# Designs tried in a protein design chat: VH-VL binders against Beta-1,4-galactosyltransferase galt-1 (galt-1). Part 30

Target 1, 206 residues: Beta-1,4-galactosyltransferase galt-1 (galt-1), of Caenorhabditis elegans (o16374r189to394)
Amino acid sequence: KMSICVPALFGNGYDAKRIVEFIELNTLQGIEKIYIYTNQKELDGSMKKTLKYYSDNHKITLIDYTLPFREDGVWYHGQLATVTDCLLRNTGITKYTFFNDFDEFFVPVIKSRTLFETISGLFEDPTIGSQRTALKYINAKIKSAPYSLKNIVSEKRIETRFTKCVVRPEMVFEQGIHHTSRVIQDNYKTVSHGGSLLRVYHYKDK
Short names: E, the ipSAE of ESMFold2; O, the ipSAE of OpenDDE; V2, 0.75 times the mean of E and O plus 0.25 times the DockQ between their complexes.

## First folded at step 18 (VH-VL; framework fv_canakinumab)

Design c83 (from c77 with heavy chain Y59W; at its last look DockQ between E and O 0.71; V2 from the best seeds 0.75)
Fold by OpenDDE, look of step 18:
Structure c83 (fold): chain C 206 residues (1-206), chain A 120 residues (1-120), chain B 107 residues (1-107)
Amino acid sequence: as target 1 above (206 residues)
Amino acid sequence: QVQLVESGGGVVQPGRSLRLSCAASGFTFSSYFMNWVRQAPGKGLEWVAIIWYDGDEEWYADSVEGRFTISRDNSKNTLYLQMNGLRAEDTAVYYCARELYESDLEFDYWGQGTLVTVSS
Amino acid sequence: EIVLTQSPDFQSVTPKEKVTITCRASQRISSYLHWYQQKPDQSPKLLIKRASESFSGVPSRFSGSGSGTDFTLTINSLEAEDAAAYYCHQFYNYPYTFGPGTKVDIK
């Protein structure tokens, strides 16, 4: 019912522990499929082994993606390409698709509600195709895993520009990194959620 | 028994500042979202502000944004509302209300309220 | 912001009659709506949560229904003690908002 698209793992400074935490926590939240776009040649041995383990267990789908050049600007375009690919892969397959990175988590505000229940409520309107969700930054001062459980203090600032989206894939024509660019039908809506029910936490390494 | 007791209300001139307090007892204060809700004389309820349990997130009504600041001291079990640049339209009874983020975000307990009158 | 409207603004009702109060949201908010009761010279009290769930201690004559944009609070048989103002409240998104309220008096 729910899937995550993780675009452009590529040369990111993530380690195997971060990947494990991301996959395990999201699995606990009810995510069934995680699509990960990466260049296998650029991954270290531990990361490759970890990804292979989860891939073999059908918890993630690894998609090998190579950018022609890793220069400024190409990274952004590469991410858009992977986002588009992932959107299409999920069309007709999953009900809700999240677009976020390994250091970002969608979290329900109401403790007694599951992620699926929360998302279902936000998409109660059948014309809503996308929820642009505001995020908060967490300074990950503790550098040992699990990072998200040990680092819980967020900055006061709410990020409303660099948001992350959850979408109905079949309703979206064009998906951006932080917003839905185009819906398939004119009557479909892209809306924003301030955070009373759903929040994205972005863990920054400092 | 859960108790919320507001204080700090009074009569002030426009442009002045006032600080309200809400003393909480009978529950683990640091585990709840807290809200301010106000009611002008003879009028309806208006949500003013919310602060999350650890104080890392705040939201305000547009009518008070930039003028009011909600804060809390969990060590003192106290909620605050700093009101700056007060206007006549800010005249109201101000309630503090406990919100259950572990349930359905309902305001299950309210204080008795404190009256703030802004007049020349 | 999400705007809530209520109808009627005021009604005077004979005891034991049925009272119906409507709340309408400017957008769909699923069931993320509460009802509060405020008696004269008292603080508001939670009455119904999540559109239809009765809060603890609330008499069975009170009930809530609805989802999306239209919500209804019903008092099946009005008691004298039910003279009060009733407010709907949405928590679907910030800023939180209340309806303008409905005042119920006893004839």
Scores: ipSAE 0.897, ipTM 0.947, lowest interface PAE 0.5, mean pLDDT 93
Fold by ESMFold2, look of step 18:
Structure c83 (fold): chain C 206 residues (1-206), chain A 120 residues (1-120), chain B 107 residues (1-107)
Amino acid sequence: as target 1 above (206 residues)
Amino acid sequence: QVQLVESGGGVVQPGRSLRLSCAASGFTFSSYFMNWVRQAPGKGLEWVAIIWYDGDEEWYADSVEGRFTISRDNSKNTLYLQMNGLRAEDTAVYYCARELYESDLEFDYWGQGTLVTVSS
Amino acid sequence: EIVLTQSPDFQSVTPKEKVTITCRASQRISSYLHWYQQKPDQSPKLLIKRASESFSGVPSRFSGSGSGTDFTLTINSLEAEDAAAYYCHQFYNYPYTFGPGTKVDIK
C-alpha cells in the first residue's frame, strides 16, 4: 500500500490540467491515497472545482490548512506542520508514503517493474525508515504510464541540493520537506539512493 | 548484428591524458545506457562509469571521479571516455558495455576491449 | 559503496561435477545482482540476471539463487567449456560494483 502527501498547494501556480494528470497518473502507478493540503481561500475557482471533484469521488483527501497571518516565506516553514500531520495520518495505515509536490513524480528506472516492486526492493532491509533521492528537472509532459524513460525529456542536470523522500511512516519521528530528520529508534536509518533504480522528476513547462 | 568496438588505447606516461572511443552498430544506440568497465592485467572487473541514453546523467567509480569524463554522441553512435591525470593504477583493458534499462539493467553486450598502459 | 566478495577465489573441478560459487554483499541488495562469465582472453558474457533468471542462450546447467546479501551461482554438471572466471555484479545503487571473481578450472 502506497500514499502521497502533498504538503501544500501554493497559490494558483499550478495548471488544473497538471493536477488532473498528477492524480490520474499516480493512481495508475499504484498510489492508493493522495493527501492534499491547501489554503482554500487562495485557490481559484477552476482549481477548487477540480479538487472538489476528486474529493467527492474519493480519489483524494483534501485538508484545509490556513495560517493565521500571511508573510512571504512563512508559508514555506509552515509546511512542516502539514508534513507532520500527513506523516501521522499514514502511520499504521500505509506501508510507503511519498512526500512530493504536484510537479514531481517518482519513477522506476526499470520499465518492466512497478513502482511498488521498486520501492519494496529498496526497503528490503527492515531497518531502513526512509529513502532520499535527488530531483531531475525536466520540461515535458509525461506521455504514458507506467512511466518510461523514453517518454521523459530532461533539460537540466540532477540537483542534489533538493531531494525528496519515500518513507515507512511508522519508522519516522520527524519528517522534513526534503529529508527525514529523525527516525523513531537509533538503529533505524535514513539512506540516500543514487538513482540506479528510482528517480524523482520535477516537471517545468516552457 | 550488434557490435561494439573500442579504440584509442595505447602506452602513455603518468599524468597525461587519453581519449577512448567505442563505436556502436547494429542497434539503436540512443536507446541504451552505456558503461565503461576495466580490467587490470590478471585482475578482476572494475566498473568505471555510466552514461544514460540521452547523455544527461553520468556516474563514476570513486577511483576515477574528477579525472575521467564519460560522454556520448548519439548522432555518431559513439561512446567516449576522456581520461585525465592518468596513473599506473589505470593500466587495464577498457571495455564498453551496453545496459538494457527496458529489462533489468543487465550488460547484455560487451566490446572486445582496448588496452591502456600507463608507464614511464 | 557496496562491496561484493566471492568464494572461493579458485577451484579445480572434475568434469560433470557440481560447481558452487558464492557472492556476498556488504549490505542488503534484494535481488539486484547479475552474474557474468569471462573465458580466457574474451570479453565478459551475461549468464544470470537478477540473481536467478537465466539469460537467453545460457545452458540449463547454470542456475542462480539468493536474495539480500547471499547469492549463489551453480553449475550442475561442469563442462570443459565452462572453465572461466565468474563475477557477480550489483546494480542496486551507484556506484556499481563487481565481485573480485572466482576462477574455475578443469581438473
Scores: ipSAE 0.623, ipTM 0.838, lowest interface PAE 1.8, mean pLDDT 84
ESMFold2 (binder alone), look of step 18: mean pLDDT 94; pTM 0.958

Design c84 (from c77 with heavy chain D56S; at its last look DockQ between E and O 0.88; V2 from the best seeds 0.00; counts 0 for: pae E 2.2 > 2)
Fold by ESMFold2, look of step 18:
Structure c84 (fold): chain C 206 residues (1-206), chain A 120 residues (1-120), chain B 107 residues (1-107)
Amino acid sequence: as target 1 above (206 residues)
Amino acid sequence: QVQLVESGGGVVQPGRSLRLSCAASGFTFSSYFMNWVRQAPGKGLEWVAIIWYDGSEEYYADSVEGRFTISRDNSKNTLYLQMNGLRAEDTAVYYCARELYESDLEFDYWGQGTLVTVSS
Amino acid sequence: EIVLTQSPDFQSVTPKEKVTITCRASQRISSYLHWYQQKPDQSPKLLIKRASESFSGVPSRFSGSGSGTDFTLTINSLEAEDAAAYYCHQFYNYPYTFGPGTKVDIK
């Protein structure tokens, strides 16, 4: 009853092992479908094979998104289009949809609780349309799979300029990259979660 | 045997500073979130601050934010509370409590407390 | 900030009678609430986890219930040793908060 939208995956030499880890770990957390937007022409052969495998196994939906008259990958306006498309694909189908990049993970703070249990608790108030949580950066020390499980060094500071959202898709009218821009009706709310129950980690190279 | 022992309480004048310590033993200190909770004489419990097991996150009650700083030294198994700009309202017994993030974030063990009195 | 209120502020109860303490949250917090007991001149002790789960070693006469905004702690048959203050505590969001407490005395 959970999905992830990855609004842009650039073909700039990303390690296919990171994508495997992303998909496998999120599947273990109960994510049922991952939507990945990319220009397939810009992907290397290893990445294409990996994405095809998961697409054939119905773990991901791979969406080729090319702006025909420009050579640049996605830009801010292009990402707004992909997040909007992904929101609409999930409306009426998925209970909770996460918007994040492939190097970002939503994780429960309580280790004995599932992601679904945690999200369900945060959305118990039926008027909440989205939950916004600040990024916590993880400085990578290990570059081998499983990348996310092996890297445990964390930044002391959280990034306050950037947040990531989990939403109830049917309650969102306009979704941005780092926030919900508009809910469908005035009585629905966007809220910020302070981090006691849910964190989002961003794994960065030093 | 789990032990949490607070120290550093005393009588101080308004506007001055005081540093509390909480010495931990009998458990793996670096595996727990740690909290400060205070209780004014004859009053209820008031949460003050939390620090995560590795010191990466700190959060404060509004009443103390900007004046108090929670910290920990995992090599010494010690939790600290630096209290600056003390006011009469800060008069309380200060407890340290460990928080079990592998369960349900419960405070499963509390120290005996140390009294801080702010008076002229 | 999530405000917790408790009712009553104070109860004087005859031994073996039932005690009911309520805690109300200013917003929905699911079941992210603990109950603590503080006997006179002692540190607080954990009583009920996550609204309804008794902590290890807690007598079966103590039970908790509720979710959302309304929570109840029940002492089915009051014992003399249960004379204490009882506090609810939310861990749904930072900053953490406690209720103002309910003092229970033996009549």
Scores: ipSAE 0.557, ipTM 0.806, lowest interface PAE 2.2, mean pLDDT 84
Fold by OpenDDE, look of step 18:
Structure c84 (fold): chain C 206 residues (1-206), chain A 120 residues (1-120), chain B 107 residues (1-107)
Amino acid sequence: as target 1 above (206 residues)
Amino acid sequence: QVQLVESGGGVVQPGRSLRLSCAASGFTFSSYFMNWVRQAPGKGLEWVAIIWYDGSEEYYADSVEGRFTISRDNSKNTLYLQMNGLRAEDTAVYYCARELYESDLEFDYWGQGTLVTVSS
Amino acid sequence: EIVLTQSPDFQSVTPKEKVTITCRASQRISSYLHWYQQKPDQSPKLLIKRASESFSGVPSRFSGSGSGTDFTLTINSLEAEDAAAYYCHQFYNYPYTFGPGTKVDIK
C-alpha cells in the first residue's frame, strides 16, 4: 500500500546504521517497499552488506545507476531521473508513494493514528494526487545511533520551500524533488499540508 | 481534577499590549498541545493560536498573526498569550483549551475565560 | 483556510422534537471535525469527536454523522437543558477553524 522512493544515494553520505534505522522505522510505520537508487561501486563495504541484506529479504529494492559526471548540476538531474523512474515503478502497484531521503521521516502528528490512516485521511478527496508536506529540521548533535531517538529537539522554523511529497503515483505525470510538477489530469490537485496531521522531520548534521 | 484558569484580561486602549496567562493543574502540562480560543461578545468561537507540547511549533490565525505570541512555561504549568497592537476587534473572552494529540486533537478541557476589552 | 458554514443559524424548538444541525466544509476534510456545545454563560464543551464519536458523558440523544464536506449533528428528542450554541470545528489543517455556530432555543 505504501512505498518510499529514496533517490540518489551517492558515496558515503550515510552510514550503515542510518540505513538500518531508516528501513526499520519505516517498516514499523507500515511501509512495505523502499526503492533505493545508488551506485554500488561507490558504497563502502558495510553499506553494501547492509543494503544487500535488506534486498535479499525483499524489504528494499536496490536500483543500481551511474552518473556520467559528479557535478552539482548532474547531481540534481540525476535525482530527477531516479524520481521519475521510481514514480513509474510504483504506478499501478502502490497506493501511496513517499519521496524522501534517508534522513527524512514522515510522521503522523496524532500518535494514536497510523501513517496509513493519516495518509488515507489526507487523500480522502479522490482528486488529490499529491500532498506537499512541510519540514521540521532537527539538528542531529548526537552522532550515534539511533539518531531519531537521541535527537529530539527541532528548530523553530517550518520549512515550506524544501518540502517532501507523498503521492498517488497513478495520478502524477511529473514528480520533482520537493514538489509535484504535473498531474496526469487537469482536475487532479496538488495540495500542501500545514502540519496539523502530518509532519516531515529532517535530521541534519551541523 | 483538570483545571485551566485564565487571567490577565482587562480594559485596554487600542494599540496597547496585554499578556494573558493560563494556569494549568491536575495533569501533565508538558504532554499536551495548548490553544487559545476567543469569543467576541455575542459572537461565535474563533481559534487564535496553538502551541505544541514542547513549544517546538506555533501556529496562529491570520487575524492575529504578527501581533500575538503564544508561549508556554512547562516548569510553571502556564500558557501565555502576548497580545500586541490590540484592536477593537480583539475584544473577546479568551479561553485556553487543552488539546489531545494522543487522541484526535480534541479540546477536552476549557478554562472559564478572561475578558479582554479594547476600547478608546 | 478551511471555511466552515453551519445551518441553520438559529432554531427555536419544542422539547422532545428532533434537531438537526449541518456543517459544511469548503473542502473535503475526511472525518477531522469535532462538535462543541456552549450553553449560556459557560465555556464550550466537547460534544462529538471525529464527526461521529460521542464524547464521554454526552447523552445518547446526541449523535454526529458525515464525512468529506457535509456533517450533521442530531439531537434526538431535545431536552430543555440542550438550549445552547453548537459549533463545528475542523482540525484537518492549520489554521484551525470553527463554524459560525447554531443557536438552539427552547420554545
Scores: ipSAE 0.900, ipTM 0.952, lowest interface PAE 0.5, mean pLDDT 93
ESMFold2 (binder alone), look of step 18: mean pLDDT 94; pTM 0.959

## First folded at step 19 (VH-VL; framework fv_canakinumab)

Design c85 (from c80 with heavy chain Y53F; at its last look DockQ between E and O 0.60; V2 from the best seeds 0.71)
Fold by ESMFold2, look of step 19:
Structure c85 (fold): chain C 206 residues (1-206), chain A 120 residues (1-120), chain B 107 residues (1-107)
Amino acid sequence: as target 1 above (206 residues)
Amino acid sequence: QVQLVESGGGVVQPGRSLRLSCAASGFTFSSYFMNWVRQAPGKGLEWVAIIWFEGDEEYYADSVEGRFTISRDNSKNTLYLQMNGLRAEDTAVYYCARELYESDLEFDYWGQGTLVTVSS
Amino acid sequence: EIVLTQSPDFQSVTPKEKVTITCRASQRISSYLHWYQQKPDQSPKLLIKRASESFSGVPSRFSGSGSGTDFTLTINSLEAEDAAAYYCHQFYNYPYTFGPGTKVDIK
């Protein structure tokens, strides 16, 4: 079983079409639970309506959450709170939990393998608590599901500066936005994946 | 018929540079990841580098990183390996190999190789 | 870097007998391992993909097994044309690596 944690939806840079694409395509990829943290008071009517539709239909778990705002990086600390909450919601329930934004997609490199098969292979070692891989920023359209390298249509490719994580939530004590900070037991591992089997793509707004 | 033909090998002195080419034909070149694999005389295979089909993802063996650059020109169906700062341990036959994305990333076709000899 | 080791380094085998080649990975790699054959003075050729699946046109006497860290290539009944070096190759993570090879000769 797989889940996604979206630790903060800022409102800017996202429209209702993007969240429909995100939810529908990830569901087709085998994601069974999507947790979305947002302050509903800050959402426009179209976005709020779309999120409520999916919440009412049990496609997502929508958490109304007021994050304090400051210019000096409060977004990072506020997101750590939602990341921690989402980790705890999945601990003991979900096998693999992804931490990503609405405009980020984990893509198996091997065309004939599902996302679950790919993740299961990367986590075959039972002591691995998290896998992280580099995020690639692209200007792209997603053509269809399931996601593959050929299904992502890009206007250009750019180098990435961040990583994103897939975790076994029961093995993680402290999760960051871009890394696993600490595993629950000393013999569990945090590893980096070099990108041969799994990639993460981030749409860059135009 | 699928063909991969390496060229550009030769004898060079340590510290110099050499550029290898791999000419591809008989298949849609831009649909494959491409690899360089080398084999020192009498020794085993050593993976050198990979480039993805858009040419913007490349990865290298630790032994060559920073010295070698893999590249491709899909309009010419050609794979390249720029080898700088050559050392004696770079002496090998260099193969290009296509990696089958549609299956399990296996190297399903290899060229015949080109020999690079680095000696004083 | 994932290190692959192979055993034995060399085998001299009577025709029709069984050949077993072992590959071990320095960490678990699931089934993300291929086997290649290289006959004398030839380029390598794919035999087995993903640990156990024969590539098209490969004789049925070749088979692969294993997952995790331990993998085996088996030639059920050796033929003269099977004299070659055999290499395992992991594609679990970059950098890709090959095993050091196992040479199989005919007695």
Scores: ipSAE 0.607, ipTM 0.827, lowest interface PAE 1.9, mean pLDDT 84
Fold by OpenDDE, look of step 19:
Structure c85 (fold): chain C 206 residues (1-206), chain A 120 residues (1-120), chain B 107 residues (1-107)
Amino acid sequence: as target 1 above (206 residues)
Amino acid sequence: QVQLVESGGGVVQPGRSLRLSCAASGFTFSSYFMNWVRQAPGKGLEWVAIIWFEGDEEYYADSVEGRFTISRDNSKNTLYLQMNGLRAEDTAVYYCARELYESDLEFDYWGQGTLVTVSS
Amino acid sequence: EIVLTQSPDFQSVTPKEKVTITCRASQRISSYLHWYQQKPDQSPKLLIKRASESFSGVPSRFSGSGSGTDFTLTINSLEAEDAAAYYCHQFYNYPYTFGPGTKVDIK
């Protein structure tokens, strides 16, 4: 019922341990499908092997994309393309779809509630198609996995600009990187969540 | 038993600063979110601010944002509220309240409150 | 912010009568609402959590119901000790907000 779209892993310098952590922790949180978009020709050896392993075991869906150029602008457009593709792939398939990167985790604030329970509550209103979720930056000072469990201290302020979205894919017409651009019906809503029940932890290395 | 004791309240002129403290005992202080809630005389409750575990996350009501700072010293089991640029409308009894993140974010324990009066 | 309203503002009730207090949210908040009781010259106390769950030590005559935008606190048979102000509180999103309160007096 829940899926994650990881757009545009094109040349991103993630290590294999981070990928493992991402997949395993999200699986534990109840994520059933993880879509990863990448250019396999540009992946490091360890990353490529790791992704292949999980793909072969049907833990992830690895989608190979190739961009004609590797410029910052093209990279942005590439992300949009993969986001759109993933949105469409999940339409009618999953109830909720998360859009985030390997160093980003959607986490419920209430310890006794599951991710699905939390998301279900946030989407109790049938007209809400998207939750733009605020995030906290965590500087991963400890450079050993699992990063999310060893690095606990975040920055003081919450980020409300560079947010990440969880959506009902069937209700979204156009999805951006940090926001939902268009809903499919006029009565559908995109809302923002300030972090009381759900947030994104962004383990920023750079 | 769980106990929260507020202190630092008093009479202060507008524009001045005041620092409130909340001494906690009877529980592992660092394991709980802590809140300030205030109540103007004869009025209802107003949430003021929250601080998480190690103090790495803080949120404020719009009415106090930029003027008030919530902080905590877990080694001293103490919650603080630094109030700068005080206004008449800040006059209230200020409560510290423990919040249960392991349950449903309920305020299960409250202090007795400390009165802050802002008047010229 | 999420605005909470309550009705009535004030209610004077004879002991043993049923009391009903309503809280309305400006938007859907699922069940992310608590009820607090504040007796005169006392600090607030948690009464009902998550719309319908009674807090420890709360008498069975107190109950909560509702979801979405409309919530109800019910005192099935009012006791003299129940004279107090009652506040709904949402924790669906920051900033946290309270309802304006309902004062219940005993006739």
Scores: ipSAE 0.888, ipTM 0.945, lowest interface PAE 0.5, mean pLDDT 92
ESMFold2 (binder alone), look of step 19: mean pLDDT 94; pTM 0.959

Design c86 (from c80 with heavy chain Y59W; at its last look DockQ between E and O 0.66; V2 from the best seeds 0.72)
Fold by OpenDDE, look of step 19:
Order: C-alpha cells, then structure tokens, then sequence
Structure c86 (fold): chain C 206 residues (1-206), chain A 120 residues (1-120), chain B 107 residues (1-107)
C-alpha cells in the first residue's frame, strides 16, 4: 500500500550501486511499487542496465519521459510533470505515496516500528492528506555501498525548505517537488513533520 | 545497572550561566538519545532538550531556545546542559533521562535530578 | 506545539477505589503517548508506554487506553503506594510536551 515516485531522473547523476541500494532497501521497508521517470537516451550504460534489470523483473516501473530540450527551467517543469503523472497513477491504487530521489530515504526514527506503521500513525487524522517531512543531510564520506548503512551521522543542519512529501494520492490535487501545493477538498490538510517519528535522509554525492 | 547522576546545580543570579552534567553508566551511552527535563518547585514536568546519538541532532523547548545548549561527550559517557542568560523561571530540578529509540522513545531511566535556583 | 491537558488536577481517593485520569491532546497523535508516575521526592518513572502498554515491573492494576486525542490512565484498585503525580507525555513531534499532571493522594 506504499509507493515511491522518483521524478525526472535525467543524466548520469547516480551510479548503479545507489540505484540498487535504493530499490532494495525500500523494498525491505515495505514499498510495493517504485515509479522511476527517466529519459532512457540520457542514461549511462551501468544505470540503464540496472534499471532495465529491475524493470524486467517487475521490481520497478520504468517510465520513459523525454523533454524537448534541456534547461534548468525545463528541468524543474519536467519534475513537476512527472510528479503529477505519478500522483495520478497512484490515485486509488496505493494508500501512501512518497516523492523522493535515489539519494533520499524516508526512515522511521523508532527502530522497532516499520515504515508503514510510522506513516499510518502520522496519517491517523483522516483529514491529513500530506506530510511534508524535514530532511537531514548526510555527507557520504564512505564511498562504498551501501551508503546509507555506512554513513550514519548527519550534519547538524536540518532542512525545512527543501523537504519531501508523503501523501494520500486521492487527497492531493497538485503536488510539488518539496511540498503539496493543493489538496482536493478544503477540509484536507497539509502538515509538516520535522520531528521525532519520521526523517528524510539525503545522502550527498558531492 | 543503568545509572544517571546529575550534577552542577546551585544558586545563581539572573543573567549568569551554569553548566549541568549527567554522568551515565551501566549502558552503551552513545546508542541512546538523551534528554533534559525540568520541574519547577511544586509544578509539573517540562521537557527542555534532546540530543541524538553522536550529537548530530538537537531540539529545544521554545522557553530555552537560544539560551541553552545540550551536548554530549560519548567518550566520557556524559551529557551536558549549558545554560546561559538564566532567568528566575529557569529555577527547577533538572533531570537527565535516557530515551529508547529502539523501543518507543520512552524515558525508561531518570537521574535523581539537580536543583538550579535562579534568584537575585 | 502539541498541548496536553489532564483531568482532574487532583484526586483524593480511598484505598481500593478505582481511579481514572484523562489526558487530552490538542491534535491527533495516534498512540504516541506515555504515562509517567512521580512519587513525592522521587524522580519520574515510566508507567505506561504508547498509550496502553504496561512498562516492566508495573502492577497489573495500572492500565492505559485511548488513541487520537483522548487518553485514559486507570488504576483499578488504588493502593496506598500509588499516591503520586501522574503525567501524560507526547512524543508525536518536537517539542516534546507533558500534561500538567494529576495528583492522587490517599484519604
């Protein structure tokens, strides 16, 4: 009942090991569907092969998305387009949908609780349609995979602007990259969680 | 056995600074979140601050934000609370408490507390 | 912040009677609430974790219930040693907060 949307994967910004880690760890966390949007023509060989492997064995849904040209502004708009597409694909299909990149992980703070249990608790209020989740940066000093298990100390800075969202797809009308822009009904809420139960860890490559 | 022992409390004038310590023993200190909780005389409990693991994350109550700093030295199994700009309303018994992130973030062990009195 | 309220503020109870303490949260917090007991001149002690789970060593007469905004601590048959203040605590989000406490004494 949980899915992840990885929007606008363009270029060669990630290695194959990171992709494997992302897919495998999220699967272990109970994620059932992973949607990855990318331009196949722009992927390097190792990344392309890795994505194809997981797509062929139905571990991910690979969606080919092509932009007419590459610009910074187009990149942003492209991400929004893929986010919207993924939101709609999950509407009525999954209970909770995460929007994050390959180097970002939603992780429960309480180790004895599953991701689903944690998310269910955060969404106990039936009017909450979105949880804007604060992010901690982790400088991946250890360059060997898996990065998330070897690099466990975050920077002191907490990111409350460039957050990531987990949503109830059926309750969201418009989803942004870092926030939910609009809910479907006026009584629905978009809330922020920067605290004790859920965290997004961002593993910087650079 | 698990033990937490607070120290550093005393009488101090408003505007002054005080540093509290909490010595931990009987467990792997670096594996736990640590908290400060205070209690004014005859009043209820008030959460003050939390520090994670290796000190990579800290949170504070609004009442102490900007004045208090929570820190830890895992090599010494010691938790600290640096209190600057002390006010009369900071008068309280200060407890250190161990928090279990492996369970449900409960404070399963508390120190005996140390009294801080801020008065002119 | 999440504000917790408790009712009543004070109870004077005869031994063997049932005691009920209520805690209300300003917003839904699922089951992310603990109960602590503090006897006079002692440090607080964990009593009930996550709304309804008894902590190790806690007598069976203590129980917790509730979810969302309304929580209840029940002492089924009050013992003299149960004279104490009781606090609810939420860990749903930072800042952590406590209820104002309920003092229970023995008649």
Amino acid sequence: as target 1 above (206 residues)
Amino acid sequence: QVQLVESGGGVVQPGRSLRLSCAASGFTFSSYFMNWVRQAPGKGLEWVAIIWYEGDEEWYADSVEGRFTISRDNSKNTLYLQMNGLRAEDTAVYYCARELYESDLEFDYWGQGTLVTVSS
Amino acid sequence: EIVLTQSPDFQSVTPKEKVTITCRASQRISSYLHWYQQKPDQSPKLLIKRASESFSGVPSRFSGSGSGTDFTLTINSLEAEDAAAYYCHQFYNYPYTFGPGTKVDIK
Scores: ipSAE 0.874, ipTM 0.934, lowest interface PAE 0.5, mean pLDDT 92
Fold by ESMFold2, look of step 19:
Structure c86 (fold): chain C 206 residues (1-206), chain A 120 residues (1-120), chain B 107 residues (1-107)
Amino acid sequence: as target 1 above (206 residues)
Amino acid sequence: QVQLVESGGGVVQPGRSLRLSCAASGFTFSSYFMNWVRQAPGKGLEWVAIIWYEGDEEWYADSVEGRFTISRDNSKNTLYLQMNGLRAEDTAVYYCARELYESDLEFDYWGQGTLVTVSS
Amino acid sequence: EIVLTQSPDFQSVTPKEKVTITCRASQRISSYLHWYQQKPDQSPKLLIKRASESFSGVPSRFSGSGSGTDFTLTINSLEAEDAAAYYCHQFYNYPYTFGPGTKVDIK
């Protein structure tokens, strides 16, 4: 009922163990499918084996994505293309689709509630096409993510200037990296969630 | 024996500052979100601010944003509200309340309140 | 900002009669609403969690219902000690808000 779109996994600096943690922890949260966009030619051997393992076991859909203008680094137009492709892959198939990087987690604030319960509550209004919430940058390791905020072992440093979205894919016409640009009908709406029920955290190792 | 005891209220002139404290005992303070809620004399409840259990996330009512700062010291089991640029409409009893995020974010215990009066 | 309204503003009710208090939200908030009671000269106390679940120690005469925009607090057989102000509170989104309150007196 829930999927994640990871619109860009570029570069060789990423740890295969981190990808394992991302996939496994989100699966425990009830994420049924994870779409990962990457240039497979740039993957190191351990990362390539890890992603192939999960792809072969139907835990992820790995999409090979080669940008025509790769020498410009992360091109916004290229990320918009992967976001749009992932949106279309989920339309008519999944109920809620999250758009985040592989080191970002959507986390329920209420510890006793699942991610699906939380999202279902936020989308109780059938005219809501997307929920946007602020990304919190945390310099921390997750010990029991994503189920408990008090299980986080961290040095407290949080930055809130970025946002990420969860959407009903069938209601979105144009999706951006940090916002929903347009819904499919005028009576559907995009809303901002202030963080009382759902947060998205960007975690990095120290 | 959960206790929340507010202090630091008083009479102040408009434009002045005041700092409220809420002393907590009888529970694990660092496991709770903490809130300030105020009530003008003869009026209803108005939510003021929240701070999460690690002290790293806080939100404010629009009426106080930019003037009030919520903070906590988990080593002293104490919640604070720094109130700057006080106005007559800030006159109220100020309650601290703990919020249980492991259940349904309910305010399951409230202090007795401390009165802040802003008058010239 | 989610605005909560309550009705009635005030009601005077004879003991043993039923009291009904309504709260309406300016947008759908699912069941993310609590009810609080405040007796004269006392701090507020939690009555009902998440629209319909009674808090521990709350008498069975109190019940809550509703979801979306319309919520109801019911006191099935009013007792003298129930004279108080009653507030709904939404926790769907920051900033949190309270309804303006409903004062219930004994007639």
Scores: ipSAE 0.597, ipTM 0.837, lowest interface PAE 1.9, mean pLDDT 84
ESMFold2 (binder alone), look of step 19: mean pLDDT 94; pTM 0.956

